# VH-VL binders against o04291r164to392, part 35

Target 1, 229 residues: o04291r164to392
Amino acid sequence: DANNPAGLLSIAEEALAEFLSKATGTAVDWVQMIGMKPGPDSIGIVAISRNCSGIAARACGLVSLEPMKVAEILKDRPSWLRDCRSVDTLSVIPAGNGGTIELIYTQMYAPTTLAAARDFWTLRYSTCLEDGSYVVCERSLTSATGGPTGPPSSNFVRAEMKPSGFLIRPCDGGGSILHIVDHVDLDAWSVPEVMRPLYESSKILAQKMTVAALRHVRQIAQETSGEVQ
Key: E = the ipSAE of ESMFold2; O = the ipSAE of ESMFold2 at other seeds; V2 = 0.75 times the mean of E and O plus 0.25 times the DockQ between their complexes.

## First folded at step 10 (VH-VL; framework fv_ragifilimab)

Design j3 (at its last look DockQ between E and O 0.89; V2 from the best seeds 0.78)
Fold by ESMFold2, look of step 10:
Structure j3 (fold): chain C 229 residues (1-229), chain A 120 residues (1-120), chain B 113 residues (1-113)
Amino acid sequence: as target 1 above (229 residues)
Amino acid sequence: QVQLVQSGAEVKKPGASVKVSCKGSGYTFTDYYMYWVRQAPGQGLEWIGYINPKSGGTTYNQKFKDRATMTVDKSISTAYMELSRLRSDDTAVYYCARSGSEKPHYMDVWGQGTLVTVSS
Amino acid sequence: DIVMTQSPDSLAVSLGERATINCKSSQSVLYSSNNKNYLTWYQQKPGQPPKLLIYWASTRESGVPDRFSGSGSGTDFTLTISSLQAEDVAVYHCQQYYSLPLTFGQGTKLEIK
């Protein structure tokens, strides 16, 4: 079953369901991010987790790009996530429903020289929903989930991505509504106590990853719509 | 420099099992996937599976999942592949191989091969 | 399973001449998101294990002579030896790593004419 396309699709569909419950529901205890300022350039609604396993952040905003274009941009994680060192797709499995499953190895830079950098071994599932929305969701593969075994590596701590991703809904009249969820466990107890806030803060996660993604795609949308010299 | 050295040739009867060893040297054994591939006489190459030597996690070709068992002993930098319920069409050279310089599933260093003959 | 088919099964080429070996996959091994072809070529000399020549369809492994080159995309791939040397007598295999299970072509035997 580990390299069986039907078994991988089952893992992918479960990840999708869990991601959607976070993106559009209350599977996580969401709290509006402190210090959000009103203004013409505000990024939209941002929330962070309270009292959940790991740390999580969510954002929602409007983007003047079509859903597939938004997905294309955001799947290229090194282009917008500063701490992302590399993203390698090791296997690609066409899903029987027209979607795509990727098995991905990701390495991150460490925020400090006092702790080892994190890496991830994940399944990423991209598909179109019945309502025309496009979804890209992702979760770690572990011995508990099944699936192909991820690579070893020196000098990394294997972190866990809980079901996370992008829900991209088309708007009437063009553009998209983008929902982002990031939910991770960075193994905070493997670092010195003075560094643990960097690895346990949903606010830092939101600033460095969730908000950064939304800002990046909105910036690209503005560059393609305005006069560029 | 980087080297994979395999155990010697084996002759087995149908229904028996065989365990092939592969010792890695000249590199950090636990940093690379280890693959097992076989080649029947006059035939092409056939992938059996791979193992993450750090975690012991395995992934098998479905064809072999019920008969092959891959393990490692990290303390001596050695991988093992055991094939049970041998048949005459299991006669082949069995290779271990290490993953390439990046993480994708190609193999940059191969062992010398172990001939397993299943007869009578 | 992705079936890899090589042609010809065997090939005889004069020393110093160009040798061309083809590999066709039953489905595309080009992933559009990263624009990479998940294809590898190996050389296997008589009595020896396979040796890596080319990965990502066209990237030459360190220490492989410049006369070896890989080309093609999607489903059709070619290994070219620009000026055949005596030591190039071998069986050449292609392999895809786009999806599991990993699969190899049947091999192409290259000899000196």
Scores: ipSAE 0.759, ipTM 0.896, lowest interface PAE 1.3, mean pLDDT 90
Fold by ESMFold2 at other seeds, look of step 10:
Structure j3 (fold): chain C 229 residues (1-229), chain A 120 residues (1-120), chain B 113 residues (1-113)
Amino acid sequence: as target 1 above (229 residues)
Amino acid sequence: QVQLVQSGAEVKKPGASVKVSCKGSGYTFTDYYMYWVRQAPGQGLEWIGYINPKSGGTTYNQKFKDRATMTVDKSISTAYMELSRLRSDDTAVYYCARSGSEKPHYMDVWGQGTLVTVSS
Amino acid sequence: DIVMTQSPDSLAVSLGERATINCKSSQSVLYSSNNKNYLTWYQQKPGQPPKLLIYWASTRESGVPDRFSGSGSGTDFTLTISSLQAEDVAVYHCQQYYSLPLTFGQGTKLEIK
């Protein structure tokens, strides 16, 4: 079954393929957001989903940091995602040619006291592609996927992350081009109808998560180069 | 206080099954993983598996996957582990234990243990 | 599977003296992304279940005397009892929780000389 390293790698490889098809292709029906840009001095493109399961957002931009450093920063979700309460790696499995599989429990703050906060139980796969790109992709582990059972949650609703993550391509002159995909199902039916836009809006997802990640890594790049904003 | 109380000792013949119970008290039973671990006489500890008592989801050590079955009854805060097709090297003390407060895979509260003896 | 090997298998130490127990893992249990060592020590007194002593390699569980300390990183870990007391007679086990399956060392029996 999918509880052993070979089964987990199979889940990870499938998640990687699905993520890449979203990040660089048309696996999601993307609609470019008018006037949505990461920061005033950023050159980036933001799109949101139409007619897909759940909600999704995508961003692409330039960052003056090496791919591994970008990955390190973005893996630390509490440092840049305001609603992220905690990220706990419960298990680590080496994969193939230096790739790594993590089994991760993530808790989020709720945007309102009228609905329970969400948590996630995910597999996160980090690896280098043949072309020198670095990827960090992530997806929920559920009974449908297989894999080790996640922790019970008190006062949380278990949400689903569909294949999501970061594709970080090195640039010839240094720095990186960063592709971000966030694709989630926050279980909107479990909240009052009045509150559902907070849980079903791909625009809010883009603003709170996808664009926030790009802005954060660009801010760190400015501070690392000695430039302060 | 947090306590795990297990069922009493069992003596079984090879080929039989045994079902050990573990009742939790002093905490919210469904908020913590429940682990099963065994210890053969004079030997070290061996992990069998764990269960999420809220969902009923299970994860087994591959060694026991075909013979062990973990379940819970949430209404009485009780976990069960059944081991089938017993053989003499299954003679051991069987422990239940719950996860630590951070929920990594270490165990902070243990039951008193249940001796299972398998003899022909 | 990550194999955990303890040394020695048993030792005898005089009351008030220092006891040192080693645990080695077959691969690193330090995860670079969070800088944590996924290692736990348990104390098991005769006829009793294991009791949590130390987690994350060096963090003492609440109520554990400060004479117990854990150290080490990566593949090599040490449990130290700075001044042995009579009540410390037990078998001590290390456990990794870096990867499934969860695995334990074979145990180290500590006696008073």
Scores: ipSAE 0.738, ipTM 0.888, lowest interface PAE 1.3, mean pLDDT 90
ESMFold2 (binder alone), look of step 10: mean pLDDT 93; pTM 0.951

Design j4 (at its last look DockQ between E and O 0.81; V2 from the best seeds 0.76)
Fold by ESMFold2, look of step 13:
Structure j4 (fold): chain C 229 residues (1-229), chain A 120 residues (1-120), chain B 113 residues (1-113)
Amino acid sequence: as target 1 above (229 residues)
Amino acid sequence: QVQLVQSGAEVKKPGASVKVSCKGSGYTFTDYYMYWVRQAPGQGLEWIGYINPNSGGTTYNQKFKDRATMTVDKSISTAYMELSRLRSDDTAVYYCARSGSEKPHYMDVWGQGTLVTVSS
Amino acid sequence: DIVMTQSPDSLAVSLGERATINCKSSQSVLYSSNNKNYLTWYQQKPGQPPKLLIYWASTRESGVPDRFSGSGSGTDFTLTISSLQAEDVAVYHCQQYYNLPLTFGQGTKLEIK
């Protein structure tokens, strides 16, 4: 049963597999974004989706922080995601393999006064892979997936997060290689036609979320090293 | 003021069903989870389940999943809990309760309780 | 399932004195990522439904007198009434909301000595 720990783990493992196929493979038809950078001193690769369900963005870059520290920073969405109003963890379920499952409610600010703000009800799965990589992946819980019912919120439009997250690989000599995938469906048809590009653009998604995450963690790494006083 | 008012006491025989109602007032009914909790005489509290009254989605304690049914009627701000195939150990006070101002599962307003007695 | 165990089962305290009620969970209800303890205290007076006192282990609900305080972390929690009043005669329950099913302690009956 998807409302018990075994069912939730099954959902989590499927989300992990799908996330990894997007992060390091070709499950999404990726188009590289030339000239998009997380910061002036950063080298990173950013791509956006073509011909997929919803909108998606991917980024890959080096960060001079250990994998667990990177995960800790990125799990705190309000600290780096400008449009994030709140994140509430409603339940925490230990996975049998040492990983952790969280059931999370997230509210976003609306980018315009013409449309209702979005919220998300998600499962977030954190675990360490056999090769020493750390993964944080996340996907929406819906009636189709099963799982505990999410909170009511009549002032928000419930958006869908498709398997998304962070893959953080340790580097020889220190630091990490960070892969980020964001894949969402923001229900663009619930907004006026003039404003739909804000909700349908994988380029805007990359700018507001995917690149912002990479930029944030790199900035913290520089401040921690004392290079930016 | 926020209030939850429940239906009156019930006496049932083993094998029957009971349906308890809970009417909310003084708040936006569809913005808060609704919980059902019972308390057998002289015993502690036991969670039965909760419902999202906006979507109608439910989550049950596994112990009750095959016998409890939670529903809402949004037009009259009323939640219902039906327990079927009653046994004598189902004798208890049944409470409805609303989620707190934050989203996690604590309960800030409780109904007055409905005594359900199951005896031959 | 997370089992919540309260102690003592019953407690008698003189008016104006301190009352202390303990609650222990079978698993930690502290989530390190957000540093929050998923624990609530309720007061249930005779013939009445439970009333919320404390959530997040130590946050007092609006309208609850200052003499009520919650403390503890992880698996061990305490409800303290600094100066017992006559109206504090009740059964006190702890509840975890770390994961499902939601579970309550068995209750602690507080009486005046």
Scores: ipSAE 0.803, ipTM 0.912, lowest interface PAE 1.0, mean pLDDT 90
Fold by ESMFold2 at other seeds, look of step 10:
Structure j4 (fold): chain C 229 residues (1-229), chain A 120 residues (1-120), chain B 113 residues (1-113)
Amino acid sequence: as target 1 above (229 residues)
Amino acid sequence: QVQLVQSGAEVKKPGASVKVSCKGSGYTFTDYYMYWVRQAPGQGLEWIGYINPNSGGTTYNQKFKDRATMTVDKSISTAYMELSRLRSDDTAVYYCARSGSEKPHYMDVWGQGTLVTVSS
Amino acid sequence: DIVMTQSPDSLAVSLGERATINCKSSQSVLYSSNNKNYLTWYQQKPGQPPKLLIYWASTRESGVPDRFSGSGSGTDFTLTISSLQAEDVAVYHCQQYYNLPLTFGQGTKLEIK
């Protein structure tokens, strides 16, 4: 069923449901990140996982941009994720509800020459909810999920993205509330033992990916609000 | 010099199976998708499927999914496509092709083709 | 499925003249998020396999003479040969890779007048 849009939509809708349960609920055992300082330069609320498979991080913050603009910025991972080498969209499937399914190949730089860089083969689902919220959620495609097979690359270790993404809710006063969930399994056991903390730490994931995304969008919002004024 | 060399022409009866081979050389076999495409006499091109030769994962055109089987033997850099329950309208030249320098699904190097003739 | 339709089915052009071949898709193959057209042109000489000419609608493959150019966006695409040479006698195919199944146009046969 690799050519079956209904099968891909089923995978996308399941990913959306699981992502939402993480973003707004307790599907992951969330622990507020220690050392976050309150104040006007606070990025927002950041939490990391306890007792889940893989590693996960969540952030929630205010952004003075409309939901579609936030989604556009965050979908361009190379522009804000330092370790992202490339993002390639191999297939585009209209979902029939105004949403879009992308099949995406992503390559990451490795933090060390002692371990192979990671890559991802994912389904990314973008849609607008009835309440005006915009969602971009993403999960790996594997033999277990079904869907088209991803590209070969013998120099990378294929990592797993569990349902992750962005929930972007419009605010009555303008701007958006941005929820971010990153949930991955980087295959830590494929690296030398001394390097494993880089691949098993929810705190490092939060710092390198989840918080970086929120800071990037907030910085762009400040730049555009100055241009509007 | 990148090459894809396919097995020779075959004549089959309706109901039989055929297995076409495609050997890649001059490149890293496991770094490129391999596609199968056919062309009936005097007709256009029809995509059958593709395989990731590193993982062995496959993706088929729905029209062929129940009759076509793609495999690889990466120790000899060779891909295979088997088509079962042959009909006379399966008479075609069968091509293997590899993906281009970028990852999306265009094909930059093609095999010479294998004529499969299905007749009583 | 995205249907690819080429026109004309056959074309005769004098040596040194411009040849144009059209390809139309039943749905847009432009993805607005990356601004790329998922379209390829192949050349197939008699008795030979197809050969890649153009990908992303307008990018020439390495080693393809610059008399070949691709243009268009969305649903309407054109392959142009600016000055026809004898070795350009072939069937030309367009192909979309926007989504699966991968589909080809029916082909356009180019002959010398």
Scores: ipSAE 0.793, ipTM 0.908, lowest interface PAE 1.2, mean pLDDT 90
ESMFold2, look of step 10: ipSAE 0.753; ipTM 0.895
ESMFold2 (binder alone), look of step 10: mean pLDDT 94; pTM 0.954
ESMFold2, look of step 11: ipSAE 0.796; ipTM 0.910
ESMFold2 (binder alone), look of step 11: mean pLDDT 94; pTM 0.953
ESMFold2 at other seeds, look of step 11: ipSAE 0.739; ipTM 0.886
ESMFold2 (binder alone), look of step 13: mean pLDDT 93; pTM 0.954
ESMFold2 at other seeds, look of step 13: ipSAE 0.692; ipTM 0.874

Design j5 (at its last look DockQ between E and O 0.76; V2 from the best seeds 0.76)
Fold by ESMFold2 at other seeds, look of step 10:
Structure j5 (fold): chain C 229 residues (1-229), chain A 120 residues (1-120), chain B 113 residues (1-113)
Amino acid sequence: as target 1 above (229 residues)
Amino acid sequence: QVQLVQSGAEVKKPGASVKVSCKGSGYTFTDYYMYWVRQAPGQGLEWIGYINPNSGGTTYNQKFKDRATMTVDKSISTAYMELSRLRSDDTAVYYCARSGSEKPHYMDVWGQGTLVTVSS
Amino acid sequence: DIVMTQSPDSLAVSLGERATINCKSSQSVLYSSNNKNYLTWYQQKPGQPPKLLIYWASRRESGVPDRFSGSGSGTDFTLTISSLQAEDVAVYHCQQYYSLPLTFGQGTKLEIK
């Protein structure tokens, strides 16, 4: 049964495998964004999806913080994601290898009053890989996946998060390499035509979510430069 | 006033089924989880499951998954729980309850309870 | 499954005196990431459904008298009635909502001495 700890772990492990194939492979047809030029605004390598289901963005960059600290910062989604209205953790399940499964309800602000705001019902899996990397991956729970049913709301459109998350690799000599994948389906065809680009643009997704996360951790890392440990 | 009103007491024989109703009023029925909980005479409370009344999605306690069926009729703001293959240890008061003001699984308003007695 | 164990099973307290009911969970119901204890207390008078008193271990529901308070964290929790009133005679239940299945303590019967 997908509602028991073993069933939830199966969903979590599948999400992890799919996330890694996007983060370190070619499971998505990635196109590098023009704008990763030398200069003061360079934040790392950013790519967006072409012709995939939903919309996706990927970023990779260096952060002068250890993997656990990066994970802690990024798990606190309201602290860095401007459009995040609320996050509620409804259930917490310990996973066998010291990892954690969370069942999470997230509400987002709408960009205008012309379309309903989106919400998400997700499983988030945090664990440490054998090579010392730390992973936080997340995906929607739906009738197709199984798992506990999410909370109702008549005021939101339930969006889908496809396997997404953070892969945080330790660097020799300190710091981390951060890989980010955001992959969502926001149900763009349910909004008026004039608003549709906000809901089906991988570039807007990259700007508002993927790049925002990378900038946030880099800002914190710079603020802690020079501290004695 | 937020109110949950349940169907009346029932007497059943072993092997039969029972269907308990729960009508919500004074709130937006489709915005809150609905839970089912039972209490055998002199015993504690036991969670049966919950339903998202907007989608109809259900989650059951594994103990009841093969015998319990929860449904809703949104047009009349009513939830139902059916328990099949009744046995004498199913004798209990059956409660519906809705979720609290926050999303996690605590319950702020309860129905009055429906006594189901299973005897030969 | 998280087992919730209450103590004592029954308690007799004189009017105006302090009553204390304990609840212990078989594993922590505190989530460090949000610093919340996923624990609720209910009051159940004879022939009536449970009534919500306390959620998140220490937050009183609206309309609950201030003589009721909840405390504790992790695995050990306490419901306190600072000055017992006649209308407080009931069975008290704790419930965890940290993980499924949702589970309740066995109940503590509170009587006037």
Scores: ipSAE 0.779, ipTM 0.902, lowest interface PAE 1.1, mean pLDDT 90
Fold by ESMFold2, look of step 10:
Structure j5 (fold): chain C 229 residues (1-229), chain A 120 residues (1-120), chain B 113 residues (1-113)
Amino acid sequence: as target 1 above (229 residues)
Amino acid sequence: QVQLVQSGAEVKKPGASVKVSCKGSGYTFTDYYMYWVRQAPGQGLEWIGYINPNSGGTTYNQKFKDRATMTVDKSISTAYMELSRLRSDDTAVYYCARSGSEKPHYMDVWGQGTLVTVSS
Amino acid sequence: DIVMTQSPDSLAVSLGERATINCKSSQSVLYSSNNKNYLTWYQQKPGQPPKLLIYWASRRESGVPDRFSGSGSGTDFTLTISSLQAEDVAVYHCQQYYSLPLTFGQGTKLEIK
């Protein structure tokens, strides 16, 4: 049923389980990025996918902000993701367990004038885990998953987000441990062959999206503490 | 400029089906959701569902899911809504309405309405 | 389902006077993450389809006279016509688009005294 709240919750819970298995487990064949330091200071541990469907990146780092503040910042994708043109929440559904389900349309700028811009139609699920961690996970809704049909894509290439998001664990003594997973299929076959590496590289994904998010939150945390970095 | 023109009034018997058409003009038909909403005499508005005219994907109000079928013919910029197993309380004016792919689920352009009367 | 309840069901107002129509939702339609109220007002003149007046609770659609204004947040919303004109005789509907299914208020009939 396309507007069944129990059906949407089922999709959300499966996305959560898949995201967690990537964030803290081995559901993706992760390869550590040795020598990787985004910008002037270390932000944490970064890994990229090997031999998986689509491309994926993972990061884990410490941030001196409470979990809900980290979630608030990262949910505002245009504020930290350079290529994000817009994020529009079309529907909001209480999950019935204290969580929230959003149906989101996202438009991206193209990295070059040689390829069409991508957009996404996704379910984003925000909830608190039993251990006090806060999770925001997201995945594309398609005819295969079910759920409400998304907006027309005639001006954009519809990309797929596989279960992705962030897990934010409170630290004893304050602050949070932030885990980020980005897992996407950017439809690389729809671009000219010379441009495909930009759309098939987990390393580029990590640099442009995953690391950018972690660095952004850490920089806000340092500015909030009064430190200059 | 932008307009939605619907098919004419219908009179049906209980148990029959009705198919209402809605032709869009003055805009790119496949760039906007199409909604179907009905209004029984002297009553409020009731949402039936919406369709993505580009993909053909549909979303129905659960109340109508077993009886309503929405389709499009992109080549003539026309949406259709068929309601089956009609009963007397299906007597209503049926509207199509448009919204954009980036816009929330509110309706900015409405068709003139199609009266469907179901009587024995 | 979010139930939308309008009050009053009918209203008679003299020309040039202020008309106030209320709409209450059974749950909040304000999303805190974007600070937007997912609430629309439509005007429906006799024998005509609805016409969009206000979206996001307070934003007038293009071409709507400035005597129409929307206000309120969360669960309680108001449509105000600051100086009623004869052409404003209609039924007014609120609609939430926060969650599916999309739902409408029962309508408020506005008449001239």
Scores: ipSAE 0.735, ipTM 0.880, lowest interface PAE 1.4, mean pLDDT 89
ESMFold2 (binder alone), look of step 10: mean pLDDT 93; pTM 0.952

